# Ledger of designs, part 44: VH-VL binders against Peptidoglycan editing factor PgeF (pgeF)

Target 1, 264 residues: Peptidoglycan editing factor PgeF (pgeF), of Synechocystis sp. (p74606)
Amino acid sequence: MTMGDDLWGWQNINGSPYLTCALLAPWPHAFFTRAFYPQLPEQLITYLDPQGKAFRVKQVHGDVTLTATEIGQTPLAPDSTHPPADGIISDAPHQGVWVASADCTPVLIGDLIGKRVAAIHAGWRGTKARIVPKTIDKFLALGSELKDLRVALGPAIAGEVYQVDPWVALEVGQSVQAVQKLATEEQQWDHLSTMVNPPVLPDAEPEKYRLDVRRINQLQLLELGFAQEQIAVAPHCTFQMEELFFSYRRTHTKEVQWSGIVSY
Short names: E, the ipSAE of ESMFold2; O, the ipSAE of ESMFold2 at other seeds; V2, 0.75 times the mean of E and O plus 0.25 times the DockQ between their complexes.

## First folded at step 22 (VH-VL; framework fv_canakinumab)

Design bb4 (from o4 with heavy chain Q99H, light chain Y92H; at its last look DockQ between E and O 0.91; V2 from the best seeds 0.73)
Fold by ESMFold2, look of step 23:
Structure bb4 (fold): chain C 264 residues (1-264), chain A 124 residues (1-124), chain B 107 residues (1-107)
Amino acid sequence: as target 1 above (264 residues)
Amino acid sequence: QVQLVESGGGVVQPGRSLRLSCAASGFTFSYYDMHWVRQAPGKGLEWVAIIWYDGDNEYYADSVKGRFTISRDNSKNTLYLQMNGLRAEDTAVYYCARHYEDWSSDEYLPFDYWGQGTLVTVSS
Amino acid sequence: EIVLTQSPDFQSVTPKEKVTITCRASQSIGTSLHWYQQKPDQSPKLLIKWASQSISGVPSRFSGSGSGTDFTLTINSLEAEDAAAYYCHQTHRLPHTFGPGTKVDIK
């Protein structure tokens, strides 16, 4: 009947709220809100681990995840002090891995046994390119086991408000292999729109759809063999909750919030 | 220094083909969606096509669909427009354009850098 | 397809006076409307993004406003170098479209 506590908890530092997830309780972590802007990961990590070193990348909406060591070995992006990537995996204790977002999904991952943690930035382009499954493959190659992983999909633009063109909805939906295997586009549309908690929703504007990118990422994880209990999906919408989050779709400005997780 | 330089324009008879090139420098070409925009002499701007940063997807204006092909070679930092079945109404200066450098590339963005253009004249 | 119209087609203006150019969309496009300046024999230059947001390096005399279907570009005090054609551009959906342009001359 009444289950235990909610997986998502609000925390507070000096009047500024941030969000944590119970699945990631073993690791210091946060989905920070706009209240922490303009603080950067190098400052924010002190709230999580005063000994920690912050690692971040120049996000390019791609499918590359780097280890903390690989960050030092990868050429920098133009006009940036960081290499290009959209995900980071820790490879030593006291490493904080960070991603910025303003509608795209921040994904935090912990390995209960291997102790590695990751942060992933997953927009629709990265989701189409399957950055989350590719990062899981990298965990496995490093010796992690799927059953030991815990994944939190943080605050992002909600499917109910994320208007996109039909080709975007279809091609991102096709990143789910069960959809891609269907023989016709008609079957693919039907599946995406009629499954339980559908990732594709109708829009009142002709030739537009609404896309739930968090739901697509969740589906990708489930088809890799994750149990539902290993995945938490935040119900928070960055577009609708303007007091708490920046949203690029809402304002078309560059402000972001940061999400991070620290290895032990 | 962002630079875009178009080439390959010229005078061609109706029904013939041309291939335009756009050489990019001063930025990481493979991070940007690229566009072609054309302008008939004395007329306004007309959007022609987009190709996404990795070359996965293309989209065309109805006026050129089926005749023009946008492509890119990220190893050569070059954008292409293959124009087949050219018609008089295709006579224009053709510009390549880069989207505005912004945090999000998940949105359709305006264009911050344009090349100088290359003239295509379709005439008998 | 989203059709953009502009008014006026042509405007001859005394230096230091205010210029107003309007753009109208055939359907609501939110704030996905941008403005460009094109001087003779030059490529276009971005002036305003997202209806009203400034671009670094563009003089502050240029401003934009509007949302939905009706948008304006304003030049508060015309300078001689502002003689050019001005185009609105929508990115609400593919295919992207431009307005037909407004030519501004100095008197």
Scores: ipSAE 0.693, ipTM 0.861, lowest interface PAE 1.8, mean pLDDT 93
Fold by ESMFold2 at other seeds, look of step 22:
Structure bb4 (fold): chain C 264 residues (1-264), chain A 124 residues (1-124), chain B 107 residues (1-107)
Amino acid sequence: as target 1 above (264 residues)
Amino acid sequence: QVQLVESGGGVVQPGRSLRLSCAASGFTFSYYDMHWVRQAPGKGLEWVAIIWYDGDNEYYADSVKGRFTISRDNSKNTLYLQMNGLRAEDTAVYYCARHYEDWSSDEYLPFDYWGQGTLVTVSS
Amino acid sequence: EIVLTQSPDFQSVTPKEKVTITCRASQSIGTSLHWYQQKPDQSPKLLIKWASQSISGVPSRFSGSGSGTDFTLTINSLEAEDAAAYYCHQTHRLPHTFGPGTKVDIK
């Protein structure tokens, strides 16, 4: 949390709460809660932009981000109504880009000058594969400048409760270049576990660790040259806040919440 | 309908190699991590390997590390298992398996579809 | 590696009677346990996921329970077609491991 103003605000529609981030105030956006289930992006966009068109993908926990145009040009598999990807960048006004989550990190991005917005689904596999930096590279290739981007990392499973195997913690940690460059695994573990706000925490179970995926994504962004003020990280845990969020780790059921942002 | 069909099994001498194939149809193959699981005659099931949906990551049981290589060709909807340095203990029916359809999770998943299996017999 | 044990190794059961099969893990695995049926000369078929969750197309006489280290598969009223081997499977960590199986026959 910041010293002063809280970046995260609760909004309400007929008693149903959702989150917004002050860093993304120029764009209609939301991190919706379970209270909006089973509404889909095609319905949810009307709360944000009644004339907007919703775009979504078949999330596969990968590292691909598509533009809205690329979504429309991608041939669909027989058993899918959406192309495979885990991120979407807008390429025209009034496009809402959406991702589903239930523990994985929803990431919303706005470009103050270039006007493009993005939504990214970043689980640990996508984070290991650096989907967020790859999406930033795509913004830059489209003419955006780093200084103009604002990034919000939304509600996700918190590191303090996200138990993973040691190889997961290490390999996701190695996606941070400062970690990957260290000479030994012992040095890598030490760095990941002892830095300020460490992304890797101990677990009481032998041969398990706890992993803060949002913190890893934040570190990746800082390494790209983002200032702290360009990045907001939600403190909300989807696992611990059962009244507000679905969590796959908690229930192993398919219910999700949606997060979206609309271009202008 | 989801279908997985293994082939390439047979009788081989110890130390030799075989390549197993698993032809997939009835689903979008490139969306799924795929597994090999084996079953020695009259015995239980033993997990062998996983390969990620895009083919870029694989993990192996200790009993096969360094000898077996899992791979896939998404353009042909085919999963492979290259088995080198075969030993008598590798004698088994080999199944390919697809994880349960659960797209929102980074969890390890159970297997909802299995092939009929292909028998590999390693004997002198 | 997580070791799963099953009890009993074998049951011969009168039709319509209740069958229970126990799976025990060498350490806590939460609810990351799944059950399969394997009929003679067939591949395994998923019956129950995440200890107790149903699978579409599986008869309601099959149910699962448990968490931590102790899990149970129940066949409420055995049918002739249920004669098979039954395996538990953990997905708490790699490598995936299976129980040794329980064979159920009709008396």
Scores: ipSAE 0.793, ipTM 0.897, lowest interface PAE 1.2, mean pLDDT 93
ESMFold2, look of step 22: ipSAE 0.690; ipTM 0.861
ESMFold2 (binder alone), look of step 22: mean pLDDT 93; pTM 0.947
ESMFold2 (binder alone), look of step 23: mean pLDDT 92; pTM 0.945
ESMFold2 at other seeds, look of step 23: ipSAE 0.651; ipTM 0.840

Design bb5 (from o4 with heavy chain Q99H S104T; at its last look DockQ between E and O 0.87; V2 from the best seeds 0.00; counts 0 for: pae O 2.4 > 2)
Fold by ESMFold2 at other seeds, look of step 22:
Structure bb5 (fold): chain C 264 residues (1-264), chain A 124 residues (1-124), chain B 107 residues (1-107)
Amino acid sequence: as target 1 above (264 residues)
Amino acid sequence: QVQLVESGGGVVQPGRSLRLSCAASGFTFSYYDMHWVRQAPGKGLEWVAIIWYDGDNEYYADSVKGRFTISRDNSKNTLYLQMNGLRAEDTAVYYCARHYEDWTSDEYLPFDYWGQGTLVTVSS
Amino acid sequence: EIVLTQSPDFQSVTPKEKVTITCRASQSIGTSLHWYQQKPDQSPKLLIKWASQSISGVPSRFSGSGSGTDFTLTINSLEAEDAAAYYCHQTYRLPHTFGPGTKVDIK
């Protein structure tokens, strides 16, 4: 039986589809598709806020989130026009914060009261390093309250197809504190594979597992004290939905889609 | 210019230990997983170990597991290989290697930069 | 562990002729197969990534093909500077492995 409300909506600009999330309705935002390639955030922001300024970083699969002000104060990455980071928090109105992805999870965050927004690039390395919790800590340090935050985990490679080596699945799973606290690896594997909506799934190939990175990020947020209703998880798979999304796992080419959210 | 320079090779007797270093420059070392690869004289390439960018995770080839330890000091841009219980079959040129830069990828990547290598000879 | 084999072990080739080197994986590895050149007394150099993708600065005479278990490196018109050993490398899973190498020489 269908339960009703759908948090995820398809929108269209000139025949090109993009995705929005109802939890983020107060802010102009988008999870753009491959149809917008090769447009960059500096062009894409005009669809969301013609007055807005786009902010982006040189993503390095790390755990650093910068404010828009800090971007101007951080040395550029080698051979790049952007500083290295994997997350951005706004600190003024009309700032668009952006991340690129092609399987890694784009995370958009809004603060209903504090007005800050964020974009985070969370692959398995950043998820292991807990970039999302670290970004939440930064919101709190800036005066936000956890109850006011709304988080959308966008299109990414789905756990049902994301084959990884066992040590990757285990190390990323250990970023969930309930898992990390268990005394043995055997207990950790059991917990990761048998919980409701398990983030680690079996694979038919020997010595492979399947890892749901979005589910791990969701678990990290729940452990921080988020309510289920504060978190939306897109069901969309960048690998399986080739007509809509680029996927690095599928092609090993550098094309990306962009996701962004604009502060007011 | 990306540069990797290995050091610490030499002649050592079986059962002894040796520590290799790899000095990195020209890139942000702490953003890259690093590898050791070895090549026995007149033989092919053999992958030895990986250490992740933050230094908290390592994986070893079965031939060296339990004897070798890969480590890194990101504040000094240096990669290390501690080799204990050396055997004749560990005789090789040891290379450090950096994976290809691809900002959109969380995959295992091929190696785009290699050091010049340092020779380890294990003989009685 | 995934075993890679290469053929031939050795190849002596007249300049300007085509060189073909094959690599076979013991199980399917998709396109997670890369090629390296190692000239005498030098460190390896990446030539081809992901089975068939070019690397900036590598001459266009080098190309790769294949997927699954069977892969080929081709040097369309051999130059004297191409005398080297060639290795395939899989990154499908840890431990990573290399093929045993193919030595190409100028005759």
Scores: ipSAE 0.595, ipTM 0.837, lowest interface PAE 2.4, mean pLDDT 92
Fold by ESMFold2, look of step 22:
Structure bb5 (fold): chain C 264 residues (1-264), chain A 124 residues (1-124), chain B 107 residues (1-107)
Amino acid sequence: as target 1 above (264 residues)
Amino acid sequence: QVQLVESGGGVVQPGRSLRLSCAASGFTFSYYDMHWVRQAPGKGLEWVAIIWYDGDNEYYADSVKGRFTISRDNSKNTLYLQMNGLRAEDTAVYYCARHYEDWTSDEYLPFDYWGQGTLVTVSS
Amino acid sequence: EIVLTQSPDFQSVTPKEKVTITCRASQSIGTSLHWYQQKPDQSPKLLIKWASQSISGVPSRFSGSGSGTDFTLTINSLEAEDAAAYYCHQTYRLPHTFGPGTKVDIK
């Protein structure tokens, strides 16, 4: 189903724009733009919660999500002050959880009743490995209920421009269980390309496809039993909106924007 | 310091098999896709195969598909190449290679570290 | 499979002169083209990534340019230590491919 721009609002701090989602209104949160670079979560959190503590990880494009407590208990990645993971769940008030991105999907989650929040970094590797469903499973194991969760899929590279090899499109598409269960690859391709709002689009180059990673993550959430009203998908493309976002596909440089959400 | 050390090369007869190993150290091996690249004597570089960081997927050059198997053991920090049905045209120095480190990237990346190579000679 | 070609195959160059090596792809690959140096009896070394981006520790005399199908590696003032083979490499798609190489010798 189509989600409109009415859920997404632009905010401004000293001339620097950032994006918020109405679905996450109960929590201080932001999808920051390139205008905030090179500020880090330890600085950025003061815009959201001056008494908040920032939590972040060394992102490795995997499927691991850590609680804030687990971050302090997990060995650091080599040459890093952070443990390796691609998602964070809060476990106390005033914890800000943060992810960096430059085309990969930043996912922010709030629990209306259990008060936990999460941030997830979901590129095509993490999406193939189902990091978002695995993080939802972790919410449930911690006592959350699915009906209470609200999920925002933030600015990322759009399917309309995300050119990938055929095997990438297929392997990521197979992370949707309804696709995986089809008997042949031909049926899987047909399903991925002909459904409403298809996650796989044709490319002018016959040896390429275009992949909508946000749409795949949305499909994964829907098949877990989320109602469409629990999920917001940003229409913003990090590749096409150069003035607002860094894009690794566009420049192949390491600059990123940060997205974060703070528990109460 | 990143180190990649190949071993297992030697002289073998056509049609026989050989297994190469690449021992990795100085980095977190399980974070990296790994590659084999070969170079025939006096010739250029030829890409052979990739295996993804988790060992669940691999891709081969057409020249070796069906005969070579790339694999890895992340608990031993070791990359392998099983070479079956060897032919004279497989004679080469075989390098293992690691992709460039970029923590923000999901792209295919160039290779920043290479081993010293191990020579495979296929001769009757 | 994307075929890369290089020119020239071989060149002998006086020290301090400019060296230009060209790589051409059989189809557009954007900027997914990288350059390597291989000195005699050594493993390849990455010089340039993404057509034109520098690598830490590589001398500034090495530069790259181009996009699409036509790419150039330039050594602005050749040093004796630069005698080597040079390869272009595409990562636009699997299978990855290398150019056939360009040998550069000192006169």
Scores: ipSAE 0.667, ipTM 0.857, lowest interface PAE 2.0, mean pLDDT 93
ESMFold2 (binder alone), look of step 22: mean pLDDT 93; pTM 0.949

## First folded at step 23 (VH-VL; framework fv_canakinumab)

Design cc1 (from o5 with heavy chain T105S; at its last read DockQ between E and O 0.73; V2 from the best seeds 0.78)
Fold by ESMFold2 at other seeds, last read:
Structure cc1 (fold): chain C 264 residues (1-264), chain A 124 residues (1-124), chain B 107 residues (1-107)
Amino acid sequence: as target 1 above (264 residues)
Amino acid sequence: QVQLVESGGGVVQPGRSLRLSCAASGFTFSYYDMHWVRQAPGKGLEWVAIIWYDGDNEYYADSVKGRFTISRDNSKNTLYLQMNGLRAEDTAVYYCARQYEDWSSDEYLPFDYWGQGTLVTVSS
Amino acid sequence: EIVLTQSPDFQSVTPKEKVTITCRASQSIGTSLHWYQQKPDQSPKLLIKWASQSISGVPSRFSGSGSGTDFTLTINSLEAEDAAAYYCHQTHRLPHTFGPGTKVDIK
């Protein structure tokens, strides 16, 4: 981790780099790179907390977040060893919560006072469904206060390269209340493309746009009342940084990296 | 192992309605996006519709939009296609198809398992 | 809407010979092209995804190549069971579209 002017720090274990965020310094955490493949959360957690237990889910690109207790209470499908969800909240000390990604946004959250942590897998379908706001609501229902939360949006495919169909850009953009409340689609497009740091960018291919999913998630958090300093957004692009990350858009293969955070 | 079985096809007059069913088994149905694809006799394949794994979102080909409704009941492991205002050009074998799964359903993906199909004939 | 064309529309091939089927897209689609086999009176079966990636349970004699607008399905040594129609399928944008098919028969 660098001091003084950089929230994002590179760390190394035996030549294998991983990323940490200063907003999450109170908690053992990592956005691991492709260098750790094929290690799974059950092994990766030992780098963060040798006494910790790893929790993960069968990601389905939805809007459900489970607590560690709820994971144990969810009946498993015959063909799966993990319950379906796209987010996990800890509910005891020494629990590591983990998500896999290869372009979708890994979101790590810590509660400075309530001690809960979360990991969320936020692709464009989950972002449209507002999985991050729904997870924040779950923190609040469990007794957390918004001012105590710290959020890191990790490496993901960058808006500058993430080509999508127009309907995808519009429907994901409509997940932002300021956009949704506008009276016409024309106004919604104008807002999404002309606001400061716009989440929707033009593409050279006719009838395509570029979508910044991390920016949309950031906007969702700001409209919930988060202060800017409670949110860190990684500048790293999984598509462009091939040496460090797998990208489904780049290769259409099933390799992923893991991101996790451990409660204390 | 994976099995998809369509039913509900038949002969109907133009303007009538028909409801197709697709019974799924051998996999966890509620984890998969599902499609309908049709094939007119002696012709190629035409995509009709998709429904997401939880049933909350549906998208349609322009040729059927406003007339057909895709739906699912995850408690019964069944996919449906409600076809209203049927036309002669809707005559086809209708297949249900399972979308391929590979860590990301945020991409448009190919279809890895197909049912045997059910024939719909629209004849005046 | 992206239009796919296939060539040839029909070919009759001696057993053990190489079969080549082409698919052309009306615009560049990167590698977002997939291949299916449909035997007589059967439903389609996925053979190749993303232009060139293999599918578990599909014989190794099937391979795919290409990117952009031009794609090829190859059967390196035709077997009797390979007599079928073959379709390409693009997933670059909605709606999903398919090629018109290529029928392959054994001499």
Scores: ipSAE 0.850, ipTM 0.917, lowest interface PAE 1.1, mean pLDDT 94
Fold by ESMFold2, fold request of step 24:
Structure cc1 (fold): chain C 264 residues (1-264), chain A 124 residues (1-124), chain B 107 residues (1-107)
Amino acid sequence: as target 1 above (264 residues)
Amino acid sequence: QVQLVESGGGVVQPGRSLRLSCAASGFTFSYYDMHWVRQAPGKGLEWVAIIWYDGDNEYYADSVKGRFTISRDNSKNTLYLQMNGLRAEDTAVYYCARQYEDWSSDEYLPFDYWGQGTLVTVSS
Amino acid sequence: EIVLTQSPDFQSVTPKEKVTITCRASQSIGTSLHWYQQKPDQSPKLLIKWASQSISGVPSRFSGSGSGTDFTLTINSLEAEDAAAYYCHQTHRLPHTFGPGTKVDIK
């Protein structure tokens, strides 16, 4: 077995399966499945840390990550109970940070030394805007060191089935600096489609491509200087695995699963 | 009560400029992607432009690229359309429209609320 | 650009009768098709999303069906207030496009 194949483990609570990642073993964490719907983070955290407090945000598919303290300090809009953001970093022990997904990539991060944890919601719009690198920058500004971080990219829609318009594939691909620096769009397309494990795949429909958002996020992390062993990428597809996951692309309905990680 | 109110329409000569506004209320404007859609007299609907919730990304129909600019001011809950180089074919009622919001805004989505529209007439 | 066509262009229907409006896409768009009602001198109102999903506050007499290239909006028992133009709208790709409309009048 390779390290990647051994990193992902299924767990069970009362017949309800959820996924964990070995890179994040120091922290209570889960990528929950549809089996836990309609439970919310305030309930789900009790499975991970009975002392924990759940933090979540109003996800807007953007590039903002807030600390738990910043969440408490942000005035709320009249029609919302949570501030707008797509990522959360802990800043004290026993804080659970959570994101919802139904095809977008849930990213969980732990700092082995600084003890901070994060949860990020990374769809293609947030990935284009580089929410993951911006969150890593925030870890570093808070005193973390890159070598101490462990990153898990959870279940999401797979590149093999994620059909998008050409401009989406290109603009998200350009968020990878090695791509952005190429002199022409022709070179950028060639690089995105011919590199090892390409993030852009052909589609049978004219003027469509397939986009691997998890692979783009992985490439962004590698460019920041992460070693391969610091990053785990789940092979699970939320669209194809309907028994386990909700998928917005599949049903166009609002059901989600939650992923979370708790600091100590 | 979600409400969208367009203003700034009028009669202008070809080649001139006009700026439309759309005042939003009854919802958190900064959470929503917004669109302009137009309807020529006696004709159907034509999509014009989208701007993302934060104002940092805009996309246009080919018929208006380079002439129209969509923008927003989230502090004023207002959407704008700057229309330059107006042509007779731009004569239409212009609607602002709110994109339906769901857990996955990364899809292209229908428009759940529309303003009353403002008429732009381009005539000599 | 995806072209949508609608049939019929116009129909005049006796109250309480069934209205059927079709929309055809120039290529397969899955279920990425939505329906709007536009009453005289009013702005459009969303009726159906994703081919067949209901919208809160829309009367149950409105329903949608279809996938791929062929879609139908049905009004099972026409009311006087339903006299309007009806438009389909695809969101499979940019640019967003609309059908040319179907005008429904009370006979």
Scores: ipSAE 0.857, ipTM 0.921, lowest interface PAE 1.0, mean pLDDT 94
ESMFold2, look of step 23: ipSAE 0.719; ipTM 0.876
ESMFold2 (binder alone), look of step 23: mean pLDDT 92; pTM 0.941
ESMFold2 at other seeds, look of step 23: ipSAE 0.839; ipTM 0.912
ESMFold2, fold request of step 24: ipSAE 0.792, 0.828; ipTM 0.901, 0.909
ESMFold2 (binder alone), fold request of step 24: mean pLDDT 92, 92, 92; pTM 0.940, 0.940, 0.938
ESMFold2 at other seeds, fold request of step 24: ipSAE 0.848, 0.792, 0.797; ipTM 0.918, 0.897, 0.903
ESMFold2, last read: ipSAE 0.751, 0.730, 0.565; ipTM 0.880, 0.875, 0.817
ESMFold2 (binder alone), last read: mean pLDDT 92, 92, 92; pTM 0.938, 0.940, 0.942
ESMFold2 at other seeds, last read: ipSAE 0.798, 0.791; ipTM 0.904, 0.886

